# VHH binders against q9m2c9, part 51

Target 1, 358 residues: q9m2c9
Amino acid sequence: MACIVEDPQRAGQSNETQIALISGVPDDISKSCLARVPREYHMAMKCVSRRWRDFVCSDEMCDYRNEFNLAESWIYALCRDISGGVFLHMLNPFSSRRSWKRINDYPYIPMREGMGFAVLGKRLFVLGGCGWLEDATDEIYCYDAAMNTWFDVVPPLSTKRCYFACETLDGKIIAIGGLGLNPNAKRTWDIYDPLTRTCKSCSDVNIVPEMEDSFVMDGRIYIRGGVGGSSTAVYSASSGIWERMDDDMASGWRGPAVVVAGDLYVLDQTFGAKLTMWCKDTRMWIHIGKLSQLVMKQPCRLVSIGNSIFVIGKDCSTVVIDVENVRKNKMNGVMVCSSIPKTWDDDIDVISCKSVAI
Short names: E, the ipSAE of ESMFold2; O, the ipSAE of OpenDDE; V2, 0.75 times the mean of E and O plus 0.25 times the DockQ between their complexes.

## First folded at step 21 (VHH; framework vhh_7nfr_2)

Design a145 (at its last read DockQ between E and O 0.32; V2 from the best seeds 0.60)
Fold by ESMFold2, fold request of step 23:
Structure a145 (fold): chain B 358 residues (1-358), chain A 122 residues (1-122)
Amino acid sequence: as target 1 above (358 residues)
Amino acid sequence: QVQLQESGGGLVQPGGSLRLSCAASGFTFSNHQMSWVRQAPGEGREWVSAISGSGGSTYYADSVKGRFTIARDNVKNTLYLLMDSLKSDDTAVYYCARSTYEWGFMYMFDIWGQGTQVTVSS
């Protein structure tokens, strides 16, 4: 290949000290090529040079891949083992041999319960929680999925909390309700922005202390809490207010929820295991189908990628539901699903699951 | 050999003052953001302060703001932490650390010192 450093015209025009990303190729073109490489190879690309590592790990590459519809979503599960240790598992759903892999990087997340789990871009946040000998905390841990390592410094929450709802909206993490040392704080929420080192705490009487579940749909955060999930509310970022959730919509929220392509799905296990969908136009819940009666310990967590719902239970045992496919391929009303084997580590509880698109 | 070595720790009375130093070697010191991080017995690490490579920007945890001052001497390749109005809950091992990556106010460190003990007690 032609040596770029011997071009007299470029040598006379540049104060650059940088080594080219690809010899003989302008960096703009190199970045376009590198950004198109499938995510499963990104780890190997980071070993090529410091310039490659910096680009592969950059927000620029992630933004490029999102803009050109190249982003690939992988699933991350926040887990606890029998000893109380907290760690992450990761699943590449596009791999030919789909299996959960444990992330072994330090630091070890302290033994805690009731932690929040949220995603901002390529970064996973573990927020708050409490321990057996420890009251609620405001600590936050952050894992960068492109760099495959934890941050050493992460600004804390404004309010110590555990057993709270945690969602991402408009580039910020919203931590809602829960328990803490301050009884008045249980009706508050924190708006957390790590880029500006700001965390604002707000209050509203509609927030209940017993948070059970939440989801984000159409720029709004929906929460369910109270005794037996009896209280529901919705937050609109555009108005900044909390409102009551539609009664018909709330009536079908009887299990873990997930949003697929703007449509709300709920796994209702009240009388067997069935998947239902909220139909906005008719304001009714539609039965999609039943899951196989294979036992999966509660709680199950749901996450979506494309038109697929991943139902993740004990030991990361996973059932994959393709919502378009199951409408056509049922046997006696039972959805035809694929599965992903549980992890090698037994007795693992899945606290929360999120997807990260890179 | 890239190395950080802290010094200047010791026993001080509440309300007292202390100056910590961190000698850096084996790298271009002025190119890197540096931090002080402390760890009390039985506790996790707590970030204390950071300073940009040039020294033009300084950052402090709320727990120490107004009492501690971070500084650097890029000629002597030395990082400092000037601690005033010390309290008993400032008792910890203090480490200096070199940032390898920053995103907003979130930092990753690749090199740590051995630590120096600061004890604030009557």
Scores: ipSAE 0.675, ipTM 0.883, lowest interface PAE 0.8, mean pLDDT 83
Fold by OpenDDE, fold request of step 23:
Structure a145 (fold): chain B 358 residues (1-358), chain A 122 residues (1-122)
Amino acid sequence: as target 1 above (358 residues)
Amino acid sequence: QVQLQESGGGLVQPGGSLRLSCAASGFTFSNHQMSWVRQAPGEGREWVSAISGSGGSTYYADSVKGRFTIARDNVKNTLYLLMDSLKSDDTAVYYCARSTYEWGFMYMFDIWGQGTQVTVSS
């Protein structure tokens, strides 16, 4: 249930003859029509009128597009440059000219490490982190992808965190573990529920500090952390309990992970770059293929859209893997991939990648 | 250049009153929801009050309901916060901020003032 956050700004619209969105067309029909416009044109749509802008930027627009199965996923990469500056890059994977674009910088994104990166609806959140001179922070920044605008968020995190896991599950943002001044923070997680307007803090001994990676699969949150990623745990939302991860599954989690159509894929970087899949039925890791080191610069992050895995490395060098094709064409272990070259000369490290569907 | 500048802060006794002002420039003031946010020493930022662009709708945190009044003058591009029955717990830096929307319990802001200090002490 998408929390229709009533835009408090809508309440004050006086009975002024609401200029129709489209002349001669009922608003409902107009909205339906506008919602069918491809995402690449949404920026232009915002220039038509204030009402168009408001609608295009609304959660309602997203609801329509979801209902019509027209939502388009774009990839967003949280990046760091040589200066330590943090910024977002965006990729439209459906464009004929696939190129990364830098999003306008929020003037105050501090040079931080260990930030959480979460997506909820059309919104990206950058959470917490630490700086050279600053311990863990509680600051939250939000980028609204529809508005193409950065925001400061109030209230801040309940707990200051850096190098923590941040995931979205069931419309909630969950911040797990991490480092901070509060020693208890390492074994705590916070659940932010925008629908109920609540933040719940809990603790569990199974939570590992210094999170390295996390993913969501089948309504569960999987976390890996500790020294060398040696510790794993699984959170079940249904029970609210953290459990130990299966040893066989944990043993193969040796790199960035992504879930595609319910299946877990890991880019094992122990010996080169091998894409592996966890088979739930056999409880074994299956080798899918190898990526050439020539096409990918580590460190890399994974994002999935549909049946494709995007491997995003240094300088936002991107390799696209079609999982279905790779499964069918087990030719000689080398995966046929398409590459998206970097568009800039600057050294950029990819911190985290997420997709946003609008 | 978009700017917000707060004024009117100071030292006041418990039970006293204070009026804060925020001068806005560089944008169409009347088109934007405006908010007051405060930060007490050692605490995080707390949303205090918001007012719609037209001034027709006002919102308050529970902690200040009945004591604070938010207002705006769109001709003067000025936001106000009338604070009555001030308490020690109201001691904070008060910021004027341009707000866009509320998302659950989260408030989103894109522009901030420098803040003005309010100290409530006997």
Scores: ipSAE 0.738, ipTM 0.894, lowest interface PAE 0.5, mean pLDDT 88
ESMFold2, look of step 21: ipSAE 0.665; ipTM 0.879
ESMFold2 (binder alone), look of step 21: mean pLDDT 85; pTM 0.867
OpenDDE, look of step 21: ipSAE 0.670; ipTM 0.866
ESMFold2, look of step 22: ipSAE 0.064; ipTM 0.631
ESMFold2 (binder alone), look of step 22: mean pLDDT 85; pTM 0.867
OpenDDE, look of step 22: ipSAE 0.717; ipTM 0.881
ESMFold2, fold request of step 23: ipSAE 0.622, 0.176; ipTM 0.856, 0.683
ESMFold2 (binder alone), fold request of step 23: mean pLDDT 85, 85, 86; pTM 0.865, 0.868, 0.872
OpenDDE, fold request of step 23: ipSAE 0.732, 0.737; ipTM 0.893, 0.894
ESMFold2, last read: ipSAE 0.246, 0.188, 0.667; ipTM 0.718, 0.691, 0.882
ESMFold2 (binder alone), last read: mean pLDDT 85, 85, 84; pTM 0.865, 0.867, 0.862
OpenDDE, last read: ipSAE 0.715, 0.685, 0.527; ipTM 0.886, 0.874, 0.816

Design a146 (at its last look DockQ between E and O 0.38; V2 from the best seeds 0.00; counts 0 for: pae E 2.8 > 2)
Fold by ESMFold2, look of step 21:
Parts: C-alpha cells; sequence; structure tokens
Structure a146 (fold): chain B 358 residues (1-358), chain A 122 residues (1-122)
C-alpha cells in the first residue's frame, strides 16, 4: 500500500515543453521568490498559471516556508450550528482586519457528535463521531488548507469511535478510547496514517475509559477522564506505554489546555474563566488571570500561535492573550489581551480548534 | 464538455463477474490518472482502484485486490473495471473519476461520472 508516485502524466502536466514559472528566471530562483509571498495572497497566486497553482499548493512550497521560518499559522475551528450542521471557520490572525470566515465548500460533513479533530501538516482531519440512532463511525473527512478544498476520498479509521481523544504525534494521528459497539474502544488506541493506508491497533489496561480531554507536550500525550478528572494517563512515544500523570499536575487540569513553548496552560471554566499555568520548578499552578463573561461565553477552546493563546468561545468570540511576559516572569507576569469579534452567524458552538502553518 | 460516462452495472449473483466501462471525452485522456470509486447506501465514498495515464501502474484497495482488474484503452479513451468473484459487500454505485491530486490513499477528483449501480444479491 503506497503513494501513487510513478505517474508522469500527473494532473496539470502536459506533453508540450514546460513553461518557466517566471520568464527568464531559473525555476529554483522563481520558487524561492514565490515561497516568500505572504499566505494571504496565495489564493491570488493560484490564478496566475497552472504551474503557479501547482507550486503554491505543493508540499515543496510548504516545506520551503517551514525550513526558512516563513510559515504562517491560521486557526481553524470545527463548529456546529443550531441545526446540528458541522462546518469550519477560519481565522487569519495576521490580517489587519482579523475576522472569522466560514468555509463553504463541499462535501458537507454529516450531523454527528463526539468527532475527533486533528492536523497533519497542511491538512485538517475530522474523524469518527456518532449520529442519531447510529452508533460510532469510522469515517474521516480531510480538508487541505493549501488547496482550500476537501479530499473526496479518505481512508477510514480501523476502529469506529466517538467521544475519543485525538492528537497528532510524530506525523501520525492517534485516536484514543471512546465509545462504540466495540467494547474494546475504551481501552484501545489506533495510530492512523493515510499515506500507508495502515493503522496500528494497540491496547492497554491503563487507558482511561471515559475520555474528557487531551493535549500533547514534550512528545507525550496526556489524557484525562473519569468523574471530576480523577483518571489521568500519559503516553510516552519512546517507550510505547501508558503511565499515570503527576498528581499535582493533574489537580489543576480542570478545562481545555494548550501548550506554549513547552509550558502548559489551562482554562478553568468552572467559575468563570480562569487561565492558569503549570510551573515545573515549583510544581504549582500559577494564576494568570480571569476572563470576563461579558467578553465571551463558555464553553471555550484554546489554541496557540507563538506566545499568543487564542481563547475561542461561543459564536467564535475570541480573546487573544499574549503570555510572553508571563512565560518569562512566572510570578510577576502581566497578561496582555486583545479581542476578535464573534461571527455574524449566531448560536454557533465551537467543538475544537487547531492551527495550520503554511 | 469534459465528461465521464459509466456503463456495465447490473444485478449479479455472489461469485459472479461484471465489466464496467467509462467513456471519457473533452480532455487528453492519456495525460490523466483515473480511478474507480464506490459508494454503498448510507456509507462514505470508498476508493477502489487507480491506473496511471500510460496504464503502466495499477493500484487496488485491499478489499478488491486479486478480484478486480483496472485497465484503460487510450485509443478509445475508455477506462475499465473487470470485477470477478463478486461479494454482497461489493454492492454500491461505482463512479469513474479523473484525479487532480492524491496523497497516499487520499484523493481529489475534478470530474466524476454519473455512476453505475452494481448489486450483488443472493
Amino acid sequence: as target 1 above (358 residues)
Amino acid sequence: QVQLQESGGGLVQPGGSLRLSCAASGFTFSNHQMSWVRQAPGEGREWVSAISGSGGSTYYADSVKGRFTIARDNVKNTLYLLMDSLKSDDTAVYYCARSTFEWGYMYMFDIWGQGTQVTVSS
């Protein structure tokens, strides 16, 4: 089971002599120039020629931009409206006019709950879930953020799952636990790789059966479940085993989490919205600040870009928190905030948020 | 003007055989990788098979490997799927599609046929 890599007649190619990307310029130089154009203009570049479109959408351009620290992260929110419809919103946080934009392309994702949401490179995956009277599914939808369109065919999960943890580690998507007709879903995890159409299925008695939340830090996957978050586990990629999480660390994990430059932040949504940070040196949770209910409505999701945490609530109402000073000055840090308006569409719940760098 | 049109579907018994055809027009057929994709009622789309523009490379989903054969005739601009040892779970609408992009076993297609129904019942 391998990639289709031997077709000299790939889409966009022709039998005629290849036309230069830029007349009179070697293609290697042209690619260097094109890769430096800001991401907000990439859609316009795709209209110049077929060769420009192919390069702008290519893994080569994305890899070049990452290698030379040119990549720009945009935020994608998996959303549900009052009708139960599932769709994506997108935010360019570097735009002079920062606003959420709905992605309207087909295919339409069916009305489902408990779906996973993960990123592999420039691609966003919506995995599994369950519907009305239907148990869990193994279906996967994939959006390519460089091409700005959905794949038409995506290999499914090997295990039908909903309400499971879903994280990317070492270039693969890992789906952990959850619900379904198969009782083993609670204690299993699958490693999903669409490149090989294979999936390693693993099991461990220490897997948390009731999934609530997860995050990735320092090459490890942390999961939390059970009543009040009493059950926690940590997966180490190097050993391939699950262990219990540090009790002091687990005690403050009472809401969505995000990692900024190796530091763990949690938004405790129990009584308002309190942002805290785990301090490894003192083994204590440090209070960073409280978000007003007047600014945004819970529940909230977190995603980070650089030293900025994006707190995304109902209708995609967003607070941006710069934690550079907090990260450098632990006890004496000052939280700096700004906001991004909610969407024009009302009654939108945000299921999950991820960033994609291109 | 660019179009794909399938034919050859029908009702067959388990263990039976069918040959599907897809007539292509409005583009240089030999320049494009082509695929067969199927969809059972209430299920997602499933990639079945692909063939390079020249016909030199063929690829199959594990569920059909050894039973199905993809072929193309670049003179007649026609894509084929030869289906042997059919099973009940092969029941689906079968589409031919022109590939625009692939990564691993993920596919994007810009041109689809209308589909042809294959029903395997015992």
Scores: ipSAE 0.384, ipTM 0.756, lowest interface PAE 2.8, mean pLDDT 82
Fold by OpenDDE, look of step 21:
Structure a146 (fold): chain B 358 residues (1-358), chain A 122 residues (1-122)
Amino acid sequence: as target 1 above (358 residues)
Amino acid sequence: QVQLQESGGGLVQPGGSLRLSCAASGFTFSNHQMSWVRQAPGEGREWVSAISGSGGSTYYADSVKGRFTIARDNVKNTLYLLMDSLKSDDTAVYYCARSTFEWGYMYMFDIWGQGTQVTVSS
């Protein structure tokens, strides 16, 4: 009997004369109006009233914004400082004054490595990892981007994992491989499905150990790991099996990867920073351009918004590449990029980057 | 300062009963769902029970259903867990936590107490 835990937010409708969201305006109209307010002002909106706060933080708000195509994608970077402390940085790429901002302190234990980072809806999840004293953890933390609040998630991961691949596919979080106390964990993956309220653990011999990178493309999860990143595998949700990745495709996967409009881009960091694209038709990697090392410090992570690739390096140094422009301007080999300067002098490593649309 | 403080833990024999309390401060207690979460040695955290802000709705894990009762006193800002018919498997540190959201089978908490030890042993 699936205990339908009624959304506690719905139960408090006591007959108290529900103070209108906006005086003299029907609630539906009010909601529509509030939903049109730019994301940068949502924090201020939450200060107006409890009812405003609740609405702004609600899934309903997201639904309105999605319906009206008002959702704004912001970038979140999971970062580590020199002390080993883990924290989130946030970037509004639409701001005239683009700058990274540190989010409220990570609520828990500093000095974690090998964490998974996933996004579902308006929530970011930090999963697993290891520390000096712990080989692997099963802890899950959630940051709600609308609430601007960290949460601890219970139950934890079914398997303690460190340096594992973490992806979202079809509304599910998938944790793949990694290191842990259990040697068999390396060849296992967990599928968390919030809709069915289930977590499935599976094993496959084709899962590569020690994950370095992963991406989702065309409904498949691609993973790279092993010594020197030489091992690759592809998961198909339809078949439920892992297969070996195409050798030609794998050969060019020499750095962080991102999918833009169905196309795979890789920042090859072996000799400088080269952006390459996988051409599905020709089955070849195409060189797109080179990034200056002056504007970006390795190691870098990639995240895409629309047709733009954000290359985020050390200290959150950021270069923005418009892929559409690059494709159109094939002739001149010069990538038009914009840069976002770092705002602090601290030595910060970027572990992973994701975008959240609200 | 937002704080949760558990009390009432201890040693009890199998079949015995125990009452846990959690004192809340620093927030409007009645506006929040509250939960009990436990952690057995070497195990992950397990959600045990939750109660709505008004106290009108209660929820239980299958493992404790029929044996445990969650309650709250919003005037006293106190959460309770009545544990009956205790078993060895109920041995754990019990935490009071402020619940904010349920996502599938996952519960999200933003505030925790320090926990109270419950040991069920013969």
Scores: ipSAE 0.666, ipTM 0.868, lowest interface PAE 0.5, mean pLDDT 87
ESMFold2 (binder alone), look of step 21: mean pLDDT 85; pTM 0.864

## First folded at step 22 (VHH; framework vhh_7nfr_2)

Design a147 (at its last fold request DockQ between E and O 0.40; V2 from the best seeds 0.54)
Fold by OpenDDE, fold request of step 23:
Structure a147 (fold): chain B 358 residues (1-358), chain A 122 residues (1-122)
Amino acid sequence: as target 1 above (358 residues)
Amino acid sequence: QVQLQESGGGLVQPGGSLRLSCAASGFTFSNHEMSWVRQAPGEGREWVSAISGSGGSTYYADSVKGRFTIARDNVKNTLYLLMDSLKSDDTAVYYCARSTYKWGFMYMFDIWGQGTQVTVSS
């Protein structure tokens, strides 16, 4: 992922005797050392000095950590409370306490539905949506996970969108379909490319207007929508066109989807919670197992880290599934999963989940 | 409390000039890049100009380049936008915003003013 080069203009700090990051240590070495600090301590690191803060919050920090294979993925859940308020929760899956934490509220996120949720680098984006009084919005909010700060993004979406698919592919944010005031928007997608600093809008007849779900696999974007999720399409970046998804694959896409190590998993929530896997070789859906409803509350969303699937339901009830273990133990039974208990008493709905690696 | 307050907007004829001001409070003004962003009726927000914390670097949208000048007084905690050769297309609500960084074509802002109306009309 090409780290978008933060405009080096922060380098114009005058020749003030740049206080070394670490006294007596060259900055390059200091940066290397700082980059090795576990993510859970990054907040504390920002309190040491301005220079530390700046570095920890920089894309450079991410570059170092990626280079050192130290990047840690945390889970972020876009949630809605009973009041309709939208907020972000975070889970460090590596912590001993494994508890969800509410991120500081962005004061300006109105009650919205149908928002896009995308991750690019260390940044999460909340895009579009609709409110009680608005059919669709073009507003973009960005949460920088390193900075632990919300931002408004300018320019807004090229097209106001609600209930659209939003995915990240090759360093680009792609907004697909959705509902809005513009009837033509239903069959359009926008490509936001930070590297080229461009936004491209395209149209394709194969784009379904009402999006229910999407995922990225093997460099392609898969979308599902329409009445009852009957319509599917696949985007290939290489061709720039949308095609119909194969019927055999589409037939098993009956819930939230996640890709783990190149394999597609779907949680069918029609009758309980059944995890299924698409086998590329046989072109069949394989039943993996059933999740106990005792440990999770539907509806659930999926996110993957490594070889683990996190099933996140109401109140951020979380079940962790190790896919390797499940594959080995073809037990047609209840999957033995680890659970993360609810840490708060408020009822919340999980809208979408993503992971951010830093 | 962090606050930004715009002023100086108004009605001006095409070809006229306006000076906008933004008073900042509640944060170390000189440590932050500041921007002007405008929103025309029915249009999305458009970045107009930015200035570094020190004032040493200035940036402009192509639409205003050569006509607008951004400046700041760090002693007064005030951001300025001098607008010359105003056009009808410059009609918008102008916001001052604290900018953290530019990310590609996207500008990230964490604090906004209430905005000031600029109307260019004959």
Scores: ipSAE 0.524, ipTM 0.811, lowest interface PAE 0.7, mean pLDDT 87
Fold by ESMFold2, fold request of step 23:
Structure a147 (fold): chain B 358 residues (1-358), chain A 122 residues (1-122)
Amino acid sequence: as target 1 above (358 residues)
Amino acid sequence: QVQLQESGGGLVQPGGSLRLSCAASGFTFSNHEMSWVRQAPGEGREWVSAISGSGGSTYYADSVKGRFTIARDNVKNTLYLLMDSLKSDDTAVYYCARSTYKWGFMYMFDIWGQGTQVTVSS
């Protein structure tokens, strides 16, 4: 092993004495009860005792909630203000009062562009990037959404990159192509595993140098890059090789994309905002509906939770589209929309959005 | 007040040796895993080494394994880093830090020292 690898553990904890989580209740029963509390109350639970805080923040609790289908997805937006400052906003979409909140517990992220944004379990990663006078970097920042804090030290990428595709697939973060100091970086991809401190680097002549957009569907990573998004490719995890994207599918990929229960949706923003869905059986794009510019401000990003698509625009102005009817009755569905107000801050661009389930 | 104070940095030639010390105060030193972290100019932080509260387990980054030795004296509340076979790439500010959480090779620290400069130059 090249580096020391160990499980996530709280440093400085003591095992000399342990108080029961709930007086008079075996700890395994207590844990099952605590793990069923809705996520919006987890912050309050951290205030009960040190043992409660440790359990609420643990991988054990997150794993329990995932195993028993109790996990709740919250949305995190990587944002840039007018001064170039980079920070996160967070949204609990199931709260009675849905509002975006700025996350203030992060290290200073230098004013960088072309960063990757990925999720692995309960952790958010901001990867690479470059500045006006700064070459591409391999630096990574990681936020733990259960602990609500940033790691102070995170192993870097093996290859300095900016303007690259970045996706999570099969429990690992994959950084694809982009720009960097190494002339070969534009045709490489790295498989990053922060737990084992391993980063396998691979290459293929079919990888385009500058990435514009990507999504994951059915165990495959779809990428779009090159001049005007003219180059597309698909990484198949089962074969480990790059393949050609379906031409009809690629032709409709004209904006941010999101996958809902195996179905691909794209918000075409060329003129207006038009939501479309790819129908695999007919190889056609189906028009779902249009979104008014007055309801939300562009540019927009997409993220899904369950059968809901969150369209997140400037200042985090958000429209929520429920596509369950469309999915079950593809040609007869009704687009059901609601909105979430923008943030108090003005002139904030949303770089990327991801959901974290805990 | 919880404090960490590093000392022992300096200028050394390649192949040379240096010993860093970190004096800890204001907390029960033996209850905490401690780390050395370094930062070269213009670079991010790099974890170097860690030692368990008792001193029974030590861990090293591959870049320093076999050349650096971490140690602690729980009577004197002092953390050490013995650096042998130094290279120009070891030039950095070295920090003593108290670990609060780790996941794989990712660390959270709540207390940092002010740092001590190590320069390896011919």
Scores: ipSAE 0.645, ipTM 0.861, lowest interface PAE 0.9, mean pLDDT 82
ESMFold2, look of step 22: ipSAE 0.558; ipTM 0.850
ESMFold2 (binder alone), look of step 22: mean pLDDT 86; pTM 0.873
OpenDDE, look of step 22: ipSAE 0.485; ipTM 0.783
ESMFold2, fold request of step 23: ipSAE 0.467, 0.643; ipTM 0.805, 0.859
ESMFold2 (binder alone), fold request of step 23: mean pLDDT 85, 86, 85; pTM 0.867, 0.872, 0.867
OpenDDE, fold request of step 23: ipSAE 0.298, 0.408; ipTM 0.698, 0.758

